# Ledger of designs, part 26: VH-VL binders against Interferon-induced very large GTPase 1 (GVINP1)

Target 1, 242 residues: Interferon-induced very large GTPase 1 (GVINP1), of Homo sapiens (Human) (q7z2y8r1479to1720)
Amino acid sequence: DKRLFVLSILGLQSSGKSTVLNALFGLQFTVSAGKCTQGAYMQLLKVEETFTEELGFDFVLAVDTEGLRAPEHSNKSKDRDNELVTFVIGLANLTLINIFGENPSEMQDILQIVVQAFLRMKQVKIFPSCLFVHQNVGEATATDQTMDGRRRLEQKLDEMAAIAAEQEQCLDVTCFSDVIRFDVNTHVYYFAHLWDGNPPMAPPNPRYSHNVQQLKSRILMTATQESRGNIMKISDVKSRVQ
Below, E stands for the ipSAE of ESMFold2; O stands for the ipSAE of OpenDDE; V2 stands for 0.75 times the mean of E and O plus 0.25 times the DockQ between their complexes.

## First folded at step 10 (VH-VL; framework fv_telazorlimab)

Design d5 (at its last look DockQ between E and O 0.08; V2 from the best seeds 0.00; counts 0 for: pae E 16.0 > 2, placed apart)
Fold by OpenDDE, look of step 10:
Structure d5 (fold): chain C 242 residues (1-242), chain A 120 residues (1-120), chain B 106 residues (1-106)
Amino acid sequence: as target 1 above (242 residues)
Amino acid sequence: QVTLKESGPALVKPTQTLTLTCSFSGFSLSTSGVGVGWIRQPPGKALEWIAHIYWDDDKYYNTALKTRLTISKDTSKNQVVLTMTNMDPVDTATYYCARDRYWGYAFDIWGQGTLVTVSS
Amino acid sequence: EIVLTQSPATLSLSPGERATLSCRASQSVSYLAWYQQKPGQAPRPWIYDASKRATGIPARFSGSGSGTDYTLTISSLEPEDFAVYYCQQYSSYPYTFGQGTKVEIK
């Protein structure tokens, strides 16, 4: 019965979720434009024996998910998204919330679903972690944008938490940090553009690689922390899914 | 209103075991995410975290003191008990119990503390 | 364990002056709190999550920082603000406190 750390990623369709996962772990999730991942795809990664003691787990289960708000899904898309998000968040020790582009407003509905899901998990004594990945951030105003971006994101998440709290009758929840352990300063990562310039002739952006490494370090740190307290066994996965 | 109150002996002899009780009201350790921690402060010195217990009976201890510590809870009585063995004069301090917020956050409510003096 | 180092040890200021207190961690932390303690009293939560004021804390207090460097700022000291301030990390166990900064009246 081996120890398992579950990492999942959520985000809008074509937001670069699979790309991030692939970059993090050298995985081969489908990244083709226009193709939607159906449901959730999982890859089991074995941790090298030399690191299992330090990390505190034997396997990483990477979960790539179908893009949320997929156009091909009709009026039932919202319900499907709710189910998927709840399932993925419930399964994972850590969920990456992927935001693409400069307009986080498009994520508002998804953020609400995500916050709601985390609140539901709290109610059943499941306390997963999350990190936000904001991709495609421009270089020119990166510092100012990030500070303002963090502030805006935090505010939005707090608003969503308040709404969710009301819906779930959780009177003790007033902000997102009451739903999960979250710090906007340390749990939000901004990624540069994948390419340095305009494709197809643009070379890969070295900053993107650097950003990936930073995120990876954070993920491993989180995983190590989780393993010290409550590491999931493979045999527990079935129970958690139910 | 949330309140915590520490109780126990004011004087302990060296090598004896200290037993402190934290009685609280206004919240329950059956609530998910809630925890209670013990912190001590020697006279004129800094604060030191000792131990922590959560609603699910998860327990954490100061690394240096771990072998001497036991923390437990009685949810029905709204009490947390800390035992510390082999007391030494260096353990003389005001001992506080405090409530941890929902995710092991900062201690948001503290007891008034109880002074424990270790002396022969 | 994560060691928190506060500076300065003592800060002597007059009412109305700006106070800046530093807390440095031996390694990066994600969650940091500040407590105020007056003589003969229990510590009081002051700032949590680095920058969030506890209930009832005046706006003249602000917390900032990330990673290893954190700051508590008092924009204009009031007589009631003179106390010892402790920082605490709760990112990982064991929880640890700084050695404290005493803000005293000049």
Scores: ipSAE 0.006, ipTM 0.534, lowest interface PAE 9.7, mean pLDDT 87
Fold by ESMFold2, look of step 10:
Structure d5 (fold): chain C 242 residues (1-242), chain A 120 residues (1-120), chain B 106 residues (1-106)
Amino acid sequence: as target 1 above (242 residues)
Amino acid sequence: QVTLKESGPALVKPTQTLTLTCSFSGFSLSTSGVGVGWIRQPPGKALEWIAHIYWDDDKYYNTALKTRLTISKDTSKNQVVLTMTNMDPVDTATYYCARDRYWGYAFDIWGQGTLVTVSS
Amino acid sequence: EIVLTQSPATLSLSPGERATLSCRASQSVSYLAWYQQKPGQAPRPWIYDASKRATGIPARFSGSGSGTDYTLTISSLEPEDFAVYYCQQYSSYPYTFGQGTKVEIK
């Protein structure tokens, strides 16, 4: 009967901190439980009763990976990474894709895996949403919300979608927007400061507080919109995890 | 049944401030993801988006008009108010309010529009 | 901002003919809608998400396209289809409309 919003967090650098969503939404959530299952850390967050009617769900399940392609884990099985990403994306109503800096090979590899996972979800008629969080970039890039930086990411995503479409033999996919509903202006967020789930006591970047609030607003808007059609019940989650 | 209706003055003098009210029924701005937008159409010309406001008070403005616009809502009265300062004859247009969805829905329900003429 | 250019500006056709309306964006967009407007009336939602017909819109209307190129097709014009059609992007702020294509009786 209780409504659950599933938020997945994928990243190149391991993020096991259970408090990242609480840091973003501290007045709205309390931690109910946390558990690590099959290489994914899962944390159940209870929505404070004063916010339940505005948000349209009772719980948030935050799913975080164990450090997909972290620097210390180079040369791990790519098949395992692909399966974990596919599982995390397939479970989630919204996936946050956390990208560190501008490391060309690591960024390209994770984008390819993510795009392929979304393409697989499209083939089975599962339509999850995603947001990109790009951290530890140059200060100019982090403060630049112009179309140019967003255009470059969109072009890279389109290239990865075309490659994945050839590998999966999907004739109707030519760009990333063919794979999922995506708007580069509202689905991409940039931070110069590393986000470790503990906001600075005084923000070191003048845009930090604004960017965090924009991301929070988008996550809540997505969760609220999903409450009308795609929010699963807790009983359904147990079956999908197995 | 969802309806929206624009109200405000039909005639405004140059430099005056225009205040338009969108009164709606059949939906609420307390519903997450719902918003109301304003669009105008000068006589014989194309449509121009002006502003949005969403249930959580997020606001967006046309960049060319931003310094002259203020949008606000009263959720309990089912109203959205648009204020536009320093009116000029070029602002003569039919002004529409319309319901909007945050996540990729087009304006699905429109008001009938109200013609605002700016002249001395 | 994203400029939408519609072509042709005017389509003069007879009932029963096929109409093809084009909308080109100055940069890639993910969300595009079409509206029909008749004189003295508010625009009516027609197509959203590039290809989905709004409620009650006849099957002779179809939308297609992606990226920068979008098309509205009317397979066989009926008398009630003669109107102005606008495309609109809602991918980024400011939202923008095309200048319109008038479909008129030849």
Scores: ipSAE 0.000, ipTM 0.414, lowest interface PAE 16.0, mean pLDDT 72
ESMFold2 (binder alone), look of step 10: mean pLDDT 93; pTM 0.941

Design d6 (from c5 with light chain D49Y; at its last look DockQ between E and O 0.44; V2 from the best seeds 0.00; counts 0 for: pae E 10.6 > 2)
Fold by ESMFold2, look of step 10:
Structure d6 (fold): chain C 242 residues (1-242), chain A 121 residues (1-121), chain B 106 residues (1-106)
Amino acid sequence: as target 1 above (242 residues)
Amino acid sequence: QVTLKESGPALVKPTQTLTLTCSFSGFSLSTSGVGVGWIRQPPGKALEWIAHIYWDDDKYYNTALKTRLTISKDTSKNQVVLTMTNMDPVDTATYYCARDRYWGSYAFDIWGQGTLVTVSS
Amino acid sequence: EIVLTQSPATLSLSPGERATLSCRASQSVSYLAWYQQKPGQAPRPWIYYASKRATGIPARFSGSGSGTDYTLTISSLEPEDFAVYYCQQYSSYPYTFGQGTKVEIK
């Protein structure tokens, strides 16, 4: 009976999701059902046998929430799309929240979606974990990695959680950490651009490789923590999906 | 600074086709969730949403006007183009373009100044 | 299509008075916004997500409501608040606007 870890990837830029998926491809996995590619809706990754006992699961299902958008244009709905995203996040043991670049409006947009989705999961007593991945930030964004930058993100998340809690009449929610397990110091990862200069003549950005390994390590650590109580067997996932 | 500006003819004859261009700066239609919508307002009357186009080329039209409307974008030029066929005097209005962010909390967060289009013989 | 009905059509009030504007949707919506518009100007974002004030909007403005019934309240009218206010739903396409409530000086 095989155990499945469900990973959801939520973000506003599909090219940034390719970077995250490539990092996942470098984890201790082999592709067993599909490809780890940009735009893949779902990707089943088999854990190498040498790591299954250490990690506590046998497979990872990576779900690209951008690719779950309804294909029929005539019935597209913001409410329906947000319900689908909420459902996918509810399936997931870990959600990677992908923020591409330094655009503040994109950050605000993704935070609203995240807070609403996780608040709804809290109401049904499902407690998914999240990691924030902030991609394609240059050297000039070192302030995003400081106490001030992380505190600004935490304040924004807390603000969004309070607004959502008021709208949903959830009296026990006053900050984002009330919605999900979150520590701004350990759950936010920054990716510099792969190249230090203009591709293709630029040398590889050494901080990119370091950040990928840190993200990989955090994903594995989070997955190990989730194996303590939230990992579903594949048979249970089939039942829930039906 | 984010800006949008409408351009097109101020006067149109009945039965002609209206072409409006929304030129914008400070953001890109390649960003997921970003869209540009068109809203019109006849003189002294309420706002009416007309059409919308998103970064992924999804398009939405006001149901009553759909057969007369075409919306398109040129991401490299930061432009959205709206065409409306068979213009009638009842289509006289100020036409606005505005930015929408599908994943965000705002509806239309930045508006152009609007351009008055008069349809008369 | 979701129809938004605003009431009253006109509020004639003096500065310092409280204004209450209603927006009723024909179906339940989750995303509702309010705009302020003055003559000769584009609409301005005022309230989004039913209750959140847009950047720079004074605290005397508050939005509330859920489902089908939404309210914009101005606790104490100031001279610059006399304008037309529109509600708009952005939960599903086609997006729709209410017909407006004019707040005018008595």
Scores: ipSAE 0.006, ipTM 0.516, lowest interface PAE 10.6, mean pLDDT 72
Fold by OpenDDE, look of step 10:
Structure d6 (fold): chain C 242 residues (1-242), chain A 121 residues (1-121), chain B 106 residues (1-106)
Amino acid sequence: as target 1 above (242 residues)
Amino acid sequence: QVTLKESGPALVKPTQTLTLTCSFSGFSLSTSGVGVGWIRQPPGKALEWIAHIYWDDDKYYNTALKTRLTISKDTSKNQVVLTMTNMDPVDTATYYCARDRYWGSYAFDIWGQGTLVTVSS
Amino acid sequence: EIVLTQSPATLSLSPGERATLSCRASQSVSYLAWYQQKPGQAPRPWIYYASKRATGIPARFSGSGSGTDYTLTISSLEPEDFAVYYCQQYSSYPYTFGQGTKVEIK
């Protein structure tokens, strides 16, 4: 019965989720501009034996998910998205919340379902972690933009948490950090553009690579911390999915 | 300021086709997550959802009325058009259009004032 | 489709009294809204996401519930609160409304 760290990613359709996962671990999730991931795709990564003791787990399960509000579905359903988010968050030790674009305000409303899901997890004594990945951030205003972005995100998350708390009658929750361990300064990663210039002739942006490495380091750190607590066994995953 | 306004005939004969237009301002149907729905209310009766259209041209219809309904949008004109065929006196109602936001926790947050449509010979 | 059943059909109360309106869904929903409608007017959004008051809605109004059971409560009725209230689910299509509860003055 091997030890398993589960990493999942959530985000809107065509937000670059699969690209991030591929870049993080050299995975081969299908990246298609024209096709969206259907459902959830999982890849099991074996940790090298030399690192299993240090990391505290034997495998990483990477979960690539269908984009939220995918147009290919015949019926838009908030409940469907809620179910997906709840499932993915419940399954994972760590969930990456992928945000694409320079204006996160347009997407902030979708985070309500994420906040709700985390609150539900808290109620059942599941305490997963999350990291936000904000992609396609310009370099010119990166510092100021990121600071403002963090502030806005935090404020929005707190508002959502309050709403969710009221709905769930959780009087002890007033902000998002009451729902999960969260620090907007350490749990939000801003990614540069993937390309330095205009594709297809543009080379990869070195800054993107650097950003990926930073995120990867954080993920591994989180995984190690998790393994020191209650790491999941493969056998436990089955029960958790049910 | 966000506003919606319904327009169309006040009187329709049985078996004829009703065409209603929702003209709106203060928002765009090109914005992700934005939708416009039609709701009707017979005099003294409850609200009934009719149809919905989103920014991505995804369309939804009341199951019972689906065969009679067509919804379309003209983003450039900020208009949504609803057509309902084979009108019957039972279809007499005030017809509303309202803005919906798919993202987040929002419902129909802004409504038109409604237009009364009477189906009579 | 998800059927919403509101109760009671009519609620006769006096100003200052507490009003409790129920909305039951035939299946579990996550997104429920309440609308207030006065005679000759369009419905107004009142509560969304079960418990969030729309902009400008007085604190005496509160929404609660989850799953299949939802409640709108008016802690102390004001004269302007007498109206018809509709619940609506927008968890999935087709969107559906309740039959409404009329809050009338006793």
Scores: ipSAE 0.180, ipTM 0.731, lowest interface PAE 1.9, mean pLDDT 89
ESMFold2 (binder alone), look of step 10: mean pLDDT 91; pTM 0.927

Design d7 (from c5 with heavy chain G33R; at its last look DockQ between E and O 0.01; V2 from the best seeds 0.00; counts 0 for: pae E 17.3 > 2, placed apart)
Fold by ESMFold2, look of step 10:
Structure d7 (fold): chain C 242 residues (1-242), chain A 121 residues (1-121), chain B 106 residues (1-106)
Amino acid sequence: as target 1 above (242 residues)
Amino acid sequence: QVTLKESGPALVKPTQTLTLTCSFSGFSLSTSRVGVGWIRQPPGKALEWIAHIYWDDDKYYNTALKTRLTISKDTSKNQVVLTMTNMDPVDTATYYCARDRYWGSYAFDIWGQGTLVTVSS
Amino acid sequence: EIVLTQSPATLSLSPGERATLSCRASQSVSYLAWYQQKPGQAPRPWIYDASKRATGIPARFSGSGSGTDYTLTISSLEPEDFAVYYCQQYSSYPYTFGQGTKVEIK
């Protein structure tokens, strides 16, 4: 009877994800329906009644993870992180992938984890959407989000998808867009400052505030598109989580 | 060392407005992600949660009491203020303030000593 | 509103005996705590998240349960354990408390 949109946040480093979500929607994260997985925090949000007709859902479930360990750990540690990532992505209608810093190894590490998880979701016919949030980059990069930087990210994602497809023996996957709906020009957002810790009470400059509003608009647009039959009723969330 | 202390009038007449102040030390709402809640206990009765405020000014109220309650904070003074209008003898209770650590699963971890408020004509 | 029902209302026992206190919720909850309160004092956090002891709480206290049924167990009562114990859910607003179980000397 009531419709639920599930939004999750995934990343390698702790706490900055919850700060972004708090700044966007004022969310307080806690597990209200029970613990669904180790390290996941949940908050149920009610949509104002005047907007439910436009959006097509009545509630938002926001899911936040504590963070992931780097893939260079032992096999047991990597397997646990893969299980958590798979669960979080499988639960969500939209996943925000939080990447911070400009370290090439660190960026590749998180991309490797999430591409594997999305490929596994494709194999069980679950098709969540994703957005990338790239924090703590140089202010030139955050302001001048050039096609060259976006092109390099898209190429890296395609490489990871091809590698994952070979590993999982999936012949029909050659690029990342074969795995999920993705457009590098509209699904990637850059921020110069790390939101880890207390959020800014006043934005540092107009570009920062503009980027936050664009991200919020994209999240709501994705939620509206997903309401066309992919959004679950609250009763169905219980069965999907179990 | 973390402490909270409640202050306010011990006696209030029916229909008057009660104002209670929670003064705390050992933590700050400007530098930590915590909340302060108000809980009351009528003499010999169970505890009742009534209101809550967080560092980012999110506020929550007991649904049955919401129309009579206002909670606010003064971060510079390390104080949280609760106002309850139209007091009635049934509101006679010991009023506590307590700290809620936003992250983690720690119930109310530090409580004030409480202050008894009697509502009588 | 989630109603918490504690039983028994009073538990009269001797030092050294095992005490078992029950807390039943009217619907499933994810977060439950226990508090100890002595006369003239504020409640003191005792168990949080159903089974985790607060700092400094003796190992003879254990919490268990999930969903709607929760238990506080004291394996061997000491003189300082005689008090009122309250359960509290903090899963959804409004937060609610049980009516208390008084543990007293037989």
Scores: ipSAE 0.000, ipTM 0.409, lowest interface PAE 17.3, mean pLDDT 72
Fold by OpenDDE, look of step 10:
Structure d7 (fold): chain C 242 residues (1-242), chain A 121 residues (1-121), chain B 106 residues (1-106)
Amino acid sequence: as target 1 above (242 residues)
Amino acid sequence: QVTLKESGPALVKPTQTLTLTCSFSGFSLSTSRVGVGWIRQPPGKALEWIAHIYWDDDKYYNTALKTRLTISKDTSKNQVVLTMTNMDPVDTATYYCARDRYWGSYAFDIWGQGTLVTVSS
Amino acid sequence: EIVLTQSPATLSLSPGERATLSCRASQSVSYLAWYQQKPGQAPRPWIYDASKRATGIPARFSGSGSGTDYTLTISSLEPEDFAVYYCQQYSSYPYTFGQGTKVEIK
């Protein structure tokens, strides 16, 4: 019975989720422009034997999910995204919340679903972790933008938490950090543009690669910490999915 | 400015077919995540959802009325058409068409003024 | 289909009073809206996604709830608030409305 760390990613359709996963682990999830991933795709990654002791797990299960708020499901199955998010968050030790762009309305909708899901997990004594990945951050004002971005994100998350708390009658929840362990300064990663310029002639942006490495390091750190507590066994995954 | 307007006969005889047209402006059904729904309201009664059509021509119908309903769109004319067969006096109602948005306004955010349809011999 | 039951059928109150309207679903829903309707007019969106006020809706209106139980609250009634309020679920088809609550002046 091997030890398993489950990493999942959520985000809007065509927000670059698969690209991030691929970049993180050299995976080959299908990156499709215009079509969304259907359901959830999982890849089992074997940890090299030399690292299993240090990391505390034998496998990484990477879960790529269909984009949230996909046009194909718009106003057709409103609960679909909620179900998917709840499932994915429930399954994973760590979920990456991928944000592409700064559309306030879209972001708010996604955050609401995510916060609700985490609150539900809390209610059933499941305490997964999450990291936010905010893509397409400009370089020119990166510091100011990131600080302001973090504040805005935190505020929005807190607002969503308050709303969710009221809905679920959770009087002890007033902010997002009451829902899960969360620090906007350490749990939010801003990514540069993938390309330095306009494709197809633009070269890859080295900063993007650097950002990926930073995120990867954080993921591994989180995984290691998780393994020191209660690491999931492969046999447990089946039970958790049910 | 987004507007919707219902048009059709004010009077229909029993067993006849009702055809209503929703003409709208300010948006297009070629736009992703947009839909148009029909809702009716008998005099002094509650609202009842009838049918829905989306930009991709996906259609949904009230379960009880499904066999009598057909909804279609003409994107080029910015129109949605609802047909209801075998009309009965019980179908007397004000019929509304309304826009359904996925983003920002989850539900019917803009309504027509409604058109009263009376079914009588 | 999901049946929405609103209560009370009629709520008689005076201006300045607090109004509490309930909408109960026969099964759990994730997406609920409220509409206000005045005589001779089309319904107007009032609350969506359980707790989000539509554009231009005063702060005295608030929506709350989850699962099967939802509430529309008017903290202090204004004369223009007397109307019929309908809840609607749009979690799944067929979309369904409640039977409405009439808020009338006492």
Scores: ipSAE 0.137, ipTM 0.697, lowest interface PAE 2.1, mean pLDDT 89
ESMFold2 (binder alone), look of step 10: mean pLDDT 92; pTM 0.936

